# VHH binders against F-box/kelch-repeat protein At1g67480: the designs that were tried, part 4

Target 1, 376 residues: F-box/kelch-repeat protein At1g67480, of Arabidopsis thaliana (Mouse-ear cress) (q9cag8)
Amino acid sequence: MQAFALSGKKRIVNHGMCFSKGNLDLGSRLSENFMDDPLIPGLPDDVAKQCLALVPRARFPSMGSVCKKWRFVVQSKEFITVRRLAGMLEEWLYVLTMNAGGKDNRWEVMDCLGQKLSSLPPMPGPAKTGFKVVVVDGKLLVIAGCCMINGSLVASADVYQYDTCLNSWSRLADLEVARYDFACAEVNGHVYVVGGHGVDGESLSSAEVYDPETCTWTFIESLRRPRWGCFASAFNGKLYVMGGRSNFTIGNSKLLDVYNTQCGSWHGSKNGLTMVTAHVEVGKKLFCIDWKNHRKMSVFNAEDETWEVVALPLSGSSRAGFQFGKLSGKLLLFSSQEETGQCTLLYDPDASPGTQWKTSEIKLSGSCVCSVTITA
Key: E = the ipSAE of ESMFold2; O = the ipSAE of OpenDDE; V2 = 0.75 times the mean of E and O plus 0.25 times the DockQ between their complexes.

## First folded at step 1 (VHH)

Design f9 (framework vhh_6fv0_2)
Fold by ESMFold2-Fast, scan of step 1:
Structure f9 (fold): chain B 376 residues (1-376), chain A 120 residues (1-120)
Amino acid sequence: as target 1 above (376 residues)
Amino acid sequence: QVQLQESGGGLVQPGGSLRLSCAASGFTFSDYAMYWVRQAPEKGLEWVSTISSGGSYTYYKDSVKGRFTVSRDNAKNTLYLQMNSLKPEDAAQYYCARHPEYTGDYFDSRGQGTQVTVSS
């Protein structure tokens, strides 16, 4: 019955939500919703949820301020289902931008038509690089990374969550191992992190999975070889890990490691890519921009495990900054070049050959660091 | 339901070695990361080592790194800790523990422990 701390942090779980013990009143008990506590007086809860589902997404923070029970409804996976059935789901694009004058980062929000909506409140903690972002259960997670402290690179295990319905940040359970420049993807409602650099800059083979229902990170079977600078994608309940470099092997690896989440085992092949500057999953395809060749995209088809090449309409540049986004089933390419400035292109994989690329109306305030789409 | 039984402790002189074992039952052992933790007199529980569910990843407390080796045999539902170059400060009750349900800084089950004493 004795508790012990590996990271010095403790967690409390309530209604599938994860809370840092230090973020709660230490002497207070979390309230539960009772069966006799109606959402809306005079209506059954199922009918009340249908009524709440008709409210535009932009009003969710205000709804969450009405009472604790409405707050829990708005945060729930069930509410996303109710809104889907009501035809009220909204897809918003979240882009983390860095200004040209410094390292100031800001999350910008846009609707499904690319119209600017808002900016997020600042991320908690010190500014980091080498972190990864992922969406699970309608929430944005910002995982780990590193920061420069007194001239030394310090790896972090911190995990932060942005709740779009409440417009607020919270802290989740830390990773078991601090890491940066690792691979990260969501598979069937769980978040996987693999490899990267550790506290002493060592290459990692360890892997961990986050379960939002238990609010815990658990180790899974490690990679055969440690690697950093790798990237991940998820297809058909499997985690695909590609690229990167190892401290034990000089040079870039085409090694593809596939984790089967049902049997809990890794399988390897050499049908991967070595290094990419950007990647994104759209449908059953993984779109990658090679670090050497910024004039073409390499596209992995998970259905038959084949690679194809798609030309980029941009003129070649030796120092092009590319990042991907996705919106309404289409790929966004954010570009920041010295000659052309900031621009956004739209790729429609379902369009007729030769008409897939178009200029997007989306204008970023700075260079794109990363992006996610959240549907709620 | 969940049961963990440690063994292999004893009296050893400084610089000596001991191998601890932990027999697990009541859960699917191969699905869980496992811990070794220890408690010296008048001190709190101290984490010593972690091993991944498949055994490929191990992590150690800095003061035992290079001296202790954790391993597991999933076919036998058994966890091991090989302790070499033992020091007086390693004297403690040693427990094996299952990875916690809620957070990595708690464990949800541990055994009765096995005593390690290091004579000067």
Scores: ipSAE 0.000, ipTM 0.117, lowest interface PAE 19.5, mean pLDDT 77

Design h1 (framework vhh_8h63_2)
Fold by ESMFold2-Fast, scan of step 1:
Structure h1 (fold): chain B 376 residues (1-376), chain A 121 residues (1-121)
Amino acid sequence: as target 1 above (376 residues)
Amino acid sequence: ELQLVESGGGLVQAGGSLTVSCAASGRTFSSYAMGWSRQAPGKERELVAGISSGGSTYYADTVKGRFTISRDNAKNTLYLQMNSLKPEDTAMYYCAADSGYYLPEWDYDYWGQGTQVTVSG
């Protein structure tokens, strides 16, 4: 039997799905081809992009099928900027639901009014738990997690991307370190993963960042102490990591680890939470459902690093888990209590006291596993 | 809101036994995770034993097999039974409580004033 330490090697996407300006030979040829042919005959490319930006988001897969140049434009983060300036950005809610039997997992898509649009094609690869989801450059990433292989629980390094413009899944570069139950958030166009459990189930202190431009994961400064079961949120160019446990104690840590992406260093404080069942970022605040008291939300204000408590309206008969979503600057709270009688609550943080909570007409096809909001 | 008062500290000879106790007043004791931390002069504070609200226990490697943590929810009291005491166990012993289900690794909601344990040898 042989065992090898993990390598800190830089990786590149194997399937050519990442389109990088840094690809010396292939990128140069593609740029030359785009320069030779206009996007729309008779129009400068800037004007053509403005015209394409006026097309409803639901038509993006059709637009991408017209030619490689339109596909490239529609997939680009620059196109999101052009659509923002045109006032055409659309906010869609993506919810991963699970049926009562736990075997039928599917992504549901809803518009800003909560109207059901579609379901995503099935996620590739083996079924996993302890994975994390994040949005970067208008694309959904599903990162890592663990699965059973030959009767053993095995950490994964797999990364999958859903492209909203193509309505398809693709595989990105693997993590440098396979992990599950880790913290994950997007900060200024980069995806950070921190901690978790590794291949031997041990607590990890390592952290990695994904750059969509290079399609690679790179190590950043490690945490001073390993942690798993932790969660993360991003505010003002900083990554906030809270919760979790080490292999050396029974309890969760109140330690808050903050990574400054500009100077590349960690700062610690004791202003974190111990255990949460659900969390979501809305504006400059992080909303958490406490593990011990599901009738209250703990709310973190990133500007002054203070906590406040907000009462949660609960049905006395509810024996259900809760999960968060966000849509139109408002918080969604999903209940998994009943199949046809599912309740979704809407919280408006800007509403007058006593009027923040309302019932939403959004009904999921199953229990909420996780959700993301994508604006494109 | 919760007040913690330790008692039972004192001077004991190496190899001896001592029980320290922590009386809780104020809120309902049974809902808290409870722990014992110690601090010797010039050393960092360390968690030596913990007990969750559900009854799960933790012991630091330095005290495992020698110390026993227990709780009496009817009396709102936490205990630490210390056996086979060593001079290295000399420290101020602090009672701690946390509103979480599990005992935190780093920080707690409430702390007592401490009780001094001195082991001669």
Scores: ipSAE 0.000, ipTM 0.193, lowest interface PAE 13.2, mean pLDDT 79

Design h10 (framework vhh_8h63_2)
Fold by ESMFold2-Fast, scan of step 1:
Structure h10 (fold): chain B 376 residues (1-376), chain A 124 residues (1-124)
Amino acid sequence: as target 1 above (376 residues)
Amino acid sequence: ELQLVESGGGLVQAGGSLTVSCAASGRTFSNYAMGWSRQAPGKERELVAGIYSGGYTYYADTVKGRFTISRDNAKNTLYLQMNSLKPEDTAMYYCAADTSPFTYYDSEGSYQYWGQGTQVTVSG
């Protein structure tokens, strides 16, 4: 067993199952005695929480090691709220990098100024491709994917969580359907997975939602058409699914499927993009780089569902191996060139035309596989 | 820019074997995903095999157990060994590459560079 919530409402177990115990443990004499102890001797708990909120984020693992009550506070959604009110929220960039052999993958962490902080401990489980990463409740999730076992491609349902406060990995409940090359996004505190390829390589129309409160995956209404190689973005309580194919045809390539999380229904249009090399959300916009055209960035405005195009700066042979990062409301574009190594460009959407792109001092240790930004 | 040139196609009898090759030039491909797609007249293009830079392979169900994809990074060459050929394997075979080291080797849409193709004809 890797982790238990102190409230007893949920537990994460190492076999990938999550069991709800309810609130039965919270009323015990041991829990009451623990809760009656002050967070900081001589201070009311509300003042103590405000004092703890002023501690730099890099100290959270150390704070969590002081006692279980501090660990509970640092892990809580309430603590993020207290830190926000204190103006102490820190935005960190997490980048999964791959070496030239494609076998050694490492998570690297940078602060809001791009200064390297640390590397995460290794992820548990076998190395996979076609997986997705997402952030929910300040936690990094790595979901599903596929691997080669005895010469056969095997789809996975495994879900792993990285806790930034504990600096440790744990296993969450498995997906109901093993999948790879699927779409994934967080909408209003819930994680959605849509489509992909299943166990027999079939194209999937099924979709599932993860509730961190219950630690369970639940099926939602399936897509009208199966699709794989698709990607997702979230705007205004809706999930936007774009790109992909159902059977190696272009029939679904521009289909936009939108799921309304409030009414639980899909609607579609043909106002989407085909497959993309990289995508990232900033504000109400989705920035995409096409698989075949690395000279231009396609930008989707979710408010009116319109597209615009932004030119990419020319940089020798920089057409290959692009991935996005997001930091301080700006885009980072990571590129990997065999001859010159890693380089990073910065795009400021709010800058004057012709001045939006500049070189960043950020350099990765390898090629960027994916990145996420976590604010805590 | 990456150039892909296929070779080794030809006429073969049902049950026979054939190896097609793809030579890459203009760039090294040691970190690239590579694949083979085929297209018969009047049919959609089908990804039959893919190989990730790290050595992971994909095969379409139609060819699994009969075809073997391999790469020689020192020679910048991709191979497709085709065994137990059937008349329905008759198609133009295209070499494909994605210059991204983190591409999905099992997805036809991941491949952005394509060769001109080599014809394989299986007689019955």
Scores: ipSAE 0.000, ipTM 0.250, lowest interface PAE 13.9, mean pLDDT 77

Design h11 (framework vhh_8h63_2; at its last look DockQ between E and O 0.13; V2 from the best seeds 0.00; counts 0 for: pae E 12.9 > 2, placed apart)
Fold by ESMFold2-Fast, scan of step 1:
Structure h11 (fold): chain B 376 residues (1-376), chain A 121 residues (1-121)
Amino acid sequence: as target 1 above (376 residues)
Amino acid sequence: ELQLVESGGGLVQAGGSLTVSCAASGFTFDDYAMGWSRQAPGKERELVAGITSGGSTYYADTVKGRFTISRDNAKNTLYLQMNSLKPEDTAMYYCAARSWGTLYAHSFDYWGQGTQVTVSG
């Protein structure tokens, strides 16, 4: 069952509802949504949505259980827009943690004050590495990666979506090319995957874009050179791909590949970084932990394409490895050090010089694998 | 300056045991996935064992149950304990380091110069 067209356009598909195969329930839901009673009796639906937008985010699963119309409202990207206009958006931090044995991965959820919320239900499918996580339209996507099957490393094309409003996982359309250790970022409501390693461990130049409105992956122009171990960030409708290599024996390159999403073409420069252990975007800046020097951050300003350096507040002879989080326009740095226990640093890029670093109240139950911030 | 220096290779009789070690310097060892790869004459390089920063391990089917990978973060040292050695284990053994991505031979970014292990029989 494909998405229903009301006037030659698809208006029924949303980012939580992929219709790549027949779903017999779709017709029933469509008729209920368009021919049934008002969302709230006595109010036009637009006014009713404004009233629902005032409900705290923690109540969305309960609100979605009231009826099918309310369920469709709370899971829609339109509802995020209504909540933004009402000043009701809430920012929650989702962190994937691994225990000391590296065996048990779980998603932890917390609010802006570091208060733990509910845990996510277990992610479906086999445990994977080399995957990427991204947020689009208030949904968490976990994309591809690889796993060990019968002693062999197998590249995956699987894509899973977590809906924060419904607290549930679903499977989306698979990638056209199975891949791991690739670059991934969201640009203007679309998800881009670039490069990585394929099914035979080969370096990939292919790239794909996911359109949540059609629930499909399509190829875009390939990179001129294959890349794996690369990372991506998005600024001003453009995708910036840095780092990695096509062959681990080839010398380092500061190659920056920039994809313009409007004209559909790649442009190269030598103004990138070669190796990073962590990266995060805040506003128009990209913060990176350089692979060779863990005592500083390299900061890219996308407006003028310049690099700056920010020293980390580290003491002693050992450097700490960090993974980034982002919350309330500030950076969280989660330490991977075992000896001293877990510490979390907070960096405020907007604070006055000399006051940017503080200790965060956020405590994780294990080592940070990755994190995302979801605003809904 | 990232450096990986392997040691402990040598000649061992079939059925014997040997431990090779890798001394790491110039980076925060604790943060890196580490591995051991080997290359026999006329063969491709093979990842035999890997260990993540968190201590999760991987072993190739050819060595599983015989080899044990471990790390000492306080000493910045990686170990491979090889038991029940076979003539087909004869190879140059390379230490490898990676700051990101998955444990496999072609995903490692930095390699040592290697240490030769020869199994007679």
Scores: ipSAE 0.007, ipTM 0.329, lowest interface PAE 9.4, mean pLDDT 78
Fold by ESMFold2, look of step 2:
Parts: structure tokens; sequence; C-alpha cells
Structure h11 (fold): chain B 376 residues (1-376), chain A 121 residues (1-121)
């Protein structure tokens, strides 16, 4: 609803997909007009929507292929609300995997039992690293990153959205500043990106916020110091930025920068971690693996802002890469061991001591790069 | 200041072996993930091998089984042992460092000047 953004509607190619107004950059009167035919002959549309909400989530792409009216319904926020009220929501795990040589990657999708589902269409654009993923409004966003061009890293501002209901990718508005190895999290329906490296590899202090209703990125207050190799978590309407380095202040890697989204300002403390290679939020807790000690998790309790340590149930003879997932309120730990291959563990933070860790039956086709869970 | 200096490049016959090394200074070497990348004439730069601060290794498919990356934290030195060399391995080899990360975040923050490796028949 910003005044400069209202002055000119853009073609679909130049703007990302947004669910604030319906079938993408079409006039509201035109969109409403093509909805005059009934969704199901002989049924009022509100009853038809309830019937459609009973269809298993795996069938949503097929439903979107029936006609424009069904596609519009499947994409709508109202449809997810109807499914929630009907008790039909399904939680799916999305894992980006990479083969052992680092040549190919793909999104694997599975249900809460570990059953593989239909594959995603290929991500648009060149293969990238240093990007971040986030879920907002039930959609998967893949934000920025970099790729190698003629032996140099080239930062990207591209943002892509995967719509799980349509099984398709679309492009959203570009970031104002291309970046990689930046912090990213969702807070109250908005997506924040902070710091990282820009074009020519410079360390960034800039930060931006995406509003899905306006489909725009805007700058917010910059960090006091540039920060890169960091991550972000959201708790209680605040954005917590931890980890990584600042070229400006050597030895300040325990800095915790907190952005209060209500007042629009940063403040800092020394209650962070130095370097984190994997993190995940489960409940009101943030679980982190420190790069110096892969035998333990550091756990931040957002309620009282304290840290504790949880030992990992791993043998000490070799090191493995770790990444987190989450599913049904539990933590997944993906790792690769040279001797044993893939190892997926499940951690239930609510279980009694001594019974919190289990082997998971989830199997990936390669090493986990990142994961998200999406309920639809 | 951080410095990476490669050495050990040269001309070698196909099927031969060569070790390149990278002397690091100006930082706490033990805390960095390190890697080797190469760029052949007219080709894109390719990550060849990486090693985390904890010693876990990564290899590109094109070199797996032939190349071995290692580090000597006491000497602040990174090595790449290249065996069974092929003419296709001819390239400028660059040492690289990253202050943290997993093997799956392959971008590096610091690069050396490179050392030329040429493999002839």
Amino acid sequence: as target 1 above (376 residues)
Amino acid sequence: ELQLVESGGGLVQAGGSLTVSCAASGFTFDDYAMGWSRQAPGKERELVAGITSGGSTYYADTVKGRFTISRDNAKNTLYLQMNSLKPEDTAMYYCAARSWGTLYAHSFDYWGQGTQVTVSG
C-alpha cells in the first residue's frame, strides 16, 4: 500500500508472485469476473470449497490444473484456512540435497512418516551457494546467494518462491542489495535479511524487510557493524542475529544483534555464539552446532534468554557434516559418516532424559544443504 | 593481515604426481576451512578439494581418488597431493580460506595468487 508502489502496476515477469490480490497483476474486477462459473456444478461455492479442502495435499497440483477457477482457489489464503478448520492440514518436510561430488542438487519432499513424495520442479537460475531459505505464508522462499562466474563469486539479489499448492516456482521482487552468507528469518509474516557479503565481496551492514502484502523489499536500520557468515532466528517479534564475523571488530563473534520489529531499532549484547554451522528453531528454543565442537548442541531458551548444552549421541572417531530439520515438534539431525553413510537422528526435546534421541528412518539421496517444514 | 602463498607447481608428465602447498599467515589457521580451486585456460574456476577446520574433506568428482587434501596446523600449511595426473588437470591452482562453514557452503573469502600446474603427454 505504499504510495510510490501504487503508481504503476507491473507485468508478472518483473514482479514476484503475491497472494495479496489474487491472480497476479490482473485487475480486481477482471479476476472476480472469471469466477462467475460455479466451482462444482450444482453446489454453492462455499460448499464446493469445503469439498475441495478434503482432498489430500498431494493432489493440489492436479486440482490447480483443472481450470483457472480451481487454480485460483488452491492458491488462496482462504483455502488454507478452510483446510485448517476441517482438520486437513498436512506437514511436509522439504530437504535440499547435494550429491557427494557437489555437482547436482534437488529438493526432496516427504511426509511425517518419511514417505517420499513428488519431486519439485528444478529451481530457476544457476546453481548457487550462500543463499538462505525461509517459509512465509506457507510458501518456500529461496533468497539470493552467489555463484561462480569466471572464477569469481557473483552475489545475487534474486528471490524465488515455491508454491507447494501448485508445485511451481515464481520470481519475487529482487533484494535492494545482492548478498550471500547473510542472516535471514521470518518475523510476524515479514522476511528479514541482514548483512552478508555484497558484490565484490564487501561485508554488509545493510538489512532489508519483505512485506508479502506489498510484494516489496525495503531497507531497515543498518547494523552498527558489518556482519557476515551469520544467521537469524525470530522470537517474540524480535530478530536475533548471531554467529559469523565482522571485519571491523575482531573477536566480537559472540555479538548478539537484536532487532525489535515494533520500534525499528537494533541493540546488541554479548549473549550470542561465536560460529555456528547449523541451527534450527523448535518451540521457543534455538538449537545450534558450534563449528569447534560437533559433539554438542548449544541451546538458547528464548523464554529466559539462557544457554544450555545437550550432548550429541555420536561416536568420537570421525567428523561429519551436520544440518538440522524439524518435523512434528521434533528436531532432525542429518549427518554423513564416511564409514556408515547417511545418519539421521531424531531428538524429542520433550522426552525424558535418556530417551530423547532415536534413529530416524528418513533417508536422503545425498547430503543435506538445508531443510524447511511447510504445513498446508 | 591474512596471506595465502601457494608453491610447488610446475610441469609434470601425464601419469605423474605433484604436491602443491599453501603457506598461511596472519590468522589462526586452525579456525579456518581451507580449499583448493583450479582454473584451466578458457574454463570456469572449479572447486577441487576442501577441508574443514576439523579435518573433514570434500573432493570434486573429477579428482576423487586421485587427489588428497591435507593440512598441517602446526605449520599453518595446506597441501594438495595430486596423483595420476592427466592433461585435463592443467590449470592454475588457488588456495582459499573461509573463517567457518560446512563443506556444503563452498564459498571462500580469501584467495592466494595461484600456482601453475601443467601436465604434458
Scores: ipSAE 0.000, ipTM 0.222, lowest interface PAE 13.8, mean pLDDT 78
Fold by OpenDDE, look of step 2:
Structure h11 (fold): chain B 376 residues (1-376), chain A 121 residues (1-121)
Amino acid sequence: as target 1 above (376 residues)
Amino acid sequence: ELQLVESGGGLVQAGGSLTVSCAASGFTFDDYAMGWSRQAPGKERELVAGITSGGSTYYADTVKGRFTISRDNAKNTLYLQMNSLKPEDTAMYYCAARSWGTLYAHSFDYWGQGTQVTVSG
């Protein structure tokens, strides 16, 4: 009667570092009472909003410090609309850079002229990889990813938001499913997360959508096939998921999955791309760098659903990886390698053939990890 | 047969840089997570850096900011760029491959023969 000693695998209860709820409960119930006060004494609130909309973007944090009502207005989606109507929108480039020592990731901010403005406050949470960044309503979201904890790779469901108007980070609701190496895009004010690897390293088919109004993640229809390493873009109110791999597919999948946000369903096409190392949308075009060939970019035209290939102006045997940025309708190529001194390349899609490539004066303090452009 | 062949090891002065490479053959390189481990004399083998099949990277705290792992899938080659080398980095460096599975165990399925890196003080 040999007593099989069930070796109780001690579930290492990851003592959730109680990040002390620092009262960045910026979700503090704005006491209904401050809304009754005039935004600017002596002015109707609509006129006051128009006045505030004329203030340069660099002064938004100062405006947010005036009072709770000003803070509320400056943070609002409506404020961006008012600025749009006033012709006061400013486009800024946010770049996550890694220093040569790889220890310090910092967000750098540049204006439309490529001038460095300021650095962002340190991003909360552990250093992660396999995360995605997206812009929604003038805010930067850093979504999920994975990190090394005690020698193990751990998938995250954490979502952090940077408010560009307040110059502050906050934590949003967690994903329903922790994941890394997934596709992410904003479509019509909602953030979609699709596929990736889960907590056990499994390939995921699940997809989630975030509603900023309700501050909640909700499952949508799953992909037909689990896939990781995919990327997403949005065109005409649809979500396009391209690239990636599946355990069920031999080789790189050229399958394009398209999600119709109106009907809530996926449809497939064979006109997709394989694995890409970088992608960015500029206007109605999607620019991609194929992981097998870093000397060319593939360009998808959403209007006619055609692909074209554009050679990169690279001299020599340079194996330099690139990350994309965009500014003022132009494509920026940043070096992803630590080789300090590579010039930023600029591609103008509207320029005449043969004159599309230029050198940009934009200089980063380190290698580009990712970038986003935020208009506010 | 799956093979991992490391190269690029050697003697380097403290503060110097070195790149080691691993040529992979006999398997679908693109589908595997890859890693570098090292073993110093009298010490246990430790994971130095890893890269997923999707390209996500992770590093040991001891090398974070100094080492960069990368992969060229077209060449079936794994790289480790080592900067600001220290005498403590002296070790046999091993290339490793694993099919992506559990995230909790960095157990690799395949190992190379290793390449010696020696950092002189």
Scores: ipSAE 0.055, ipTM 0.594, lowest interface PAE 3.8, mean pLDDT 84
ESMFold2 (binder alone), look of step 2: mean pLDDT 82; pTM 0.827
ESMFold2, look of step 5: ipSAE 0.000; ipTM 0.234
ESMFold2 (binder alone), look of step 5: mean pLDDT 82; pTM 0.827
OpenDDE, look of step 5: ipSAE 0.019; ipTM 0.525

Design h12 (framework vhh_8h63_2)
Fold by ESMFold2-Fast, scan of step 1:
Parts: structure tokens; sequence; C-alpha cells
Structure h12 (fold): chain B 376 residues (1-376), chain A 120 residues (1-120)
């Protein structure tokens, strides 16, 4: 265990787990050190972990409340590995919804069949926009963003983590550079943030990577050109950054900037999309709703870097915004204007031609802001 | 057609200073964002400094505090003042029009470049 300061905040690091010292209340208990005790009396720890892995995911918060050693086990990435080997992994959809007043946001959870399970505890900190969400090691991260203070946008560097096993929020290390409207994706267990707007609204070229084992953000090689309003996706150990613009360009960028995480270098092409209102990654494909054409999806195949177009089953001149969900290898398209009578659409990329589209019975409690899928 | 002609490069000792300039002809210089990019052998081309038509500036972290970009719209000239030069600043420096990609071949807005070599 070590403690150090980062951006004026103190952190505690413990065997790949990290905590903001101000948010950790371990001292409120008169807990004895029972780390030498077996996980389950009468069983070796390896067998005990296999037994714990068979418990349904919905019971993980209860398991984590039993003792500190069980809490450590259910939070670990190793537990996800044990559950995978046992065939017990469960895929849940987490959707951030906004109420009709546009001021109260909450996270809702659905199982692999689309059945509503729960709502998350409220996220700590002030309400923000321009933030990004990502999943790493079975945990949901909500990164940075901005808020309006006295008529000015104030960029944030704060990072919050939701632990699905404990049903609780915690504070992680801040970004080195406060930013909003940036690109974000997880690549091989690390979280990358790229570009965006900084504190003075400037276009950023800087990029940072988060390592969950060290609980630190580290700068990587900057983009060749600053960009904001961009988005990212990860394929085969590489980070693909598309879209957005710079204060130094008249139009939106068609640049595709690709970061190779093994050699630590960027390369670029003109094979990207400019303006995207929603995107989601399924397998080796990136599905995008183009700002210019809300009646079609643009689909990027990362294996050959080619684009195809898929028509949306929309009638008339209806122009509705959509947000994606991903569940069981299929796409959910949530209408941002539920009051218009538009249904949630389901797209199966593996279905036979002409049978990919169906109407989904999944109902949200509000408008979809964003979603993530967590397997644990 | 826009033509860009860079000048002012050369050999300089570490810790020294150089000013490179870019003369633009054939197009309306003042309507565009302009920038300086550089490329050393074995590295990707990078934007080191940019200036908008309105005068807002950008600097890469590697040069911030050492380099100053400026423009003279009446003379159709872009400048990069480089101070506290390091061997790592050794590269071919290119003047570029900011509305286009600085790194891709076939752009008409690249100049011929001016070589800056910093010895230590």
Amino acid sequence: as target 1 above (376 residues)
Amino acid sequence: ELQLVESGGGLVQAGGSLTVSCAASGSIFSEYAMGWSRQAPGKERELVAGISYGGSTYYADTVKGRFTISRDNAKNTLYLQMNSLKPEDTAMYYCAKGEYDYSLPGTDYWGQGTQVTVSG
C-alpha cells in the first residue's frame, strides 16, 4: 500500500486496486485482519473461488458485503476469468436515461433478455455534459466532461467508477488534462482518451491512457492535429479515432487516426467519417449514425477498413435522433423522441438479408443519453 | 493556386534560436488557418503550431513555451520563432494550410519545406 498526490488528490493503491483517500471509509469499522482465513471454511481458496463464481451476478453486492476478502475477490478481474471458465458470465445493458424535464439523469440496468433489473445509485459529483463512458475490467467509468458555471463552460478532469459487483460509485485518479467532447475507448484493458476541448475551449491534440493496475493516467503520443467532437473504437489492439473538427479547419475531419498500442505510434488516412451522432462497436464492425443522414447507418469493417451502408426502416420524412444499445450481439436503436410514437428497433447483423430488422419490446423510463454493455 | 515557400532553416547549436518564414502566393492567405508541421526521419509528420484567421494559436506540448507562431496578412507571410532549440527539434519544417490534412500525400497546400538541424 502506497499513498501519493495527483492533481491535489491523495490516492491509495492496493494490489492493483486504487481508491481516492477522501472517498475510502475503511476506518469506520473495527475490522480485524482475517486475510489468513479461508474464503469458505473447509475449502481451499481456489475451490472457494470456483464456488463463488457459480452465484448469479445479481447477488454480487451481497457477496461483497460478507467480508473484506470476499469483497476483494468479487471486484477482481481474476473473478471474471473464473466465471468465464465456469460458463457463468452474464451480459447486462446499462442505459443512462434523461427524464422529460431534461435535468435528472439515471442509470437503468437490463439483463440479456431485455428485462429491467434495477437502477444504479446516483452518480456523485455535479451534473455534466460532454463526458464519455467506457467499460474496463467489468467496471463502468464516467470520464471528465463540462458544466455551465456563471455562463461559462468549465472543463472537468474528474473520473468516477461504478463497480457492478459492489453496486457502488468511487472516485478514480483525475485526467492530467481537463477535457470535454473527446474520444474514448478501451483497448486491451487500458482506457484511452484523445482530443476534445480543454479549459479555455481550445482544441486538444493530447492523449492519455489509464492503467487500472497502477491507477494512473499517462500521456501517450499526441495526435498530429487537434480535434474535438471526435469518437473512438478499438479493434485488434488498435485505437481508431474518427470525426470531429478543429478550430483550424473550416469543415469536419474525414481523418482516421489509428494508434497502435504495441509500438505506441499514430498513423492516419482519409478513410473516416466526419459527423456522427451515435456509434457502437459489435465484433469487428463499427456502426455509426451519420449526422447528415439519419435514415442510414454507416458501417466500418476494421479488418479491411471498408465502409458499407445499411438503411433504417423509417417511413416518410421522419427525422429522429437515435442512440445505440448492444445486447446479445445485436443492436438496439433507441429513439431520442419517444413521444413521437417511434418504436425501439432491433438489428441483427448476423441474420439473413431482409430479416435483420425487428421491433424491440424493450422500454426505457426516459430518453437514452448513452449505453454500455458489461459482462461479469 | 496557392504556393507556399518556406525559408530561414539551417544549422544551429543547441540552445540557439531560428525564425522560419513562409511566403504565400496565388490565393487569399488571410481567409485560412495556417500552421507549421515538421517531420524527422522515421517519425510521423506532426503539427507543432497553428494560427487561425482570427489570430488564435495552438502549440504542441513538445514546443509550447519555446516556439511562437505569428502571421502578417498584409505581407501574406507566416512565421515561426523557435527559441531554446534542442537536437530533438531537428526536422524538415513545412508550412501548411490548416483546412487540409498536413500528413497525407497529394495535398496542394504543402510547401517544399525548410530543413532545421540542431547540433549538440
Scores: ipSAE 0.000, ipTM 0.291, lowest interface PAE 11.2, mean pLDDT 78

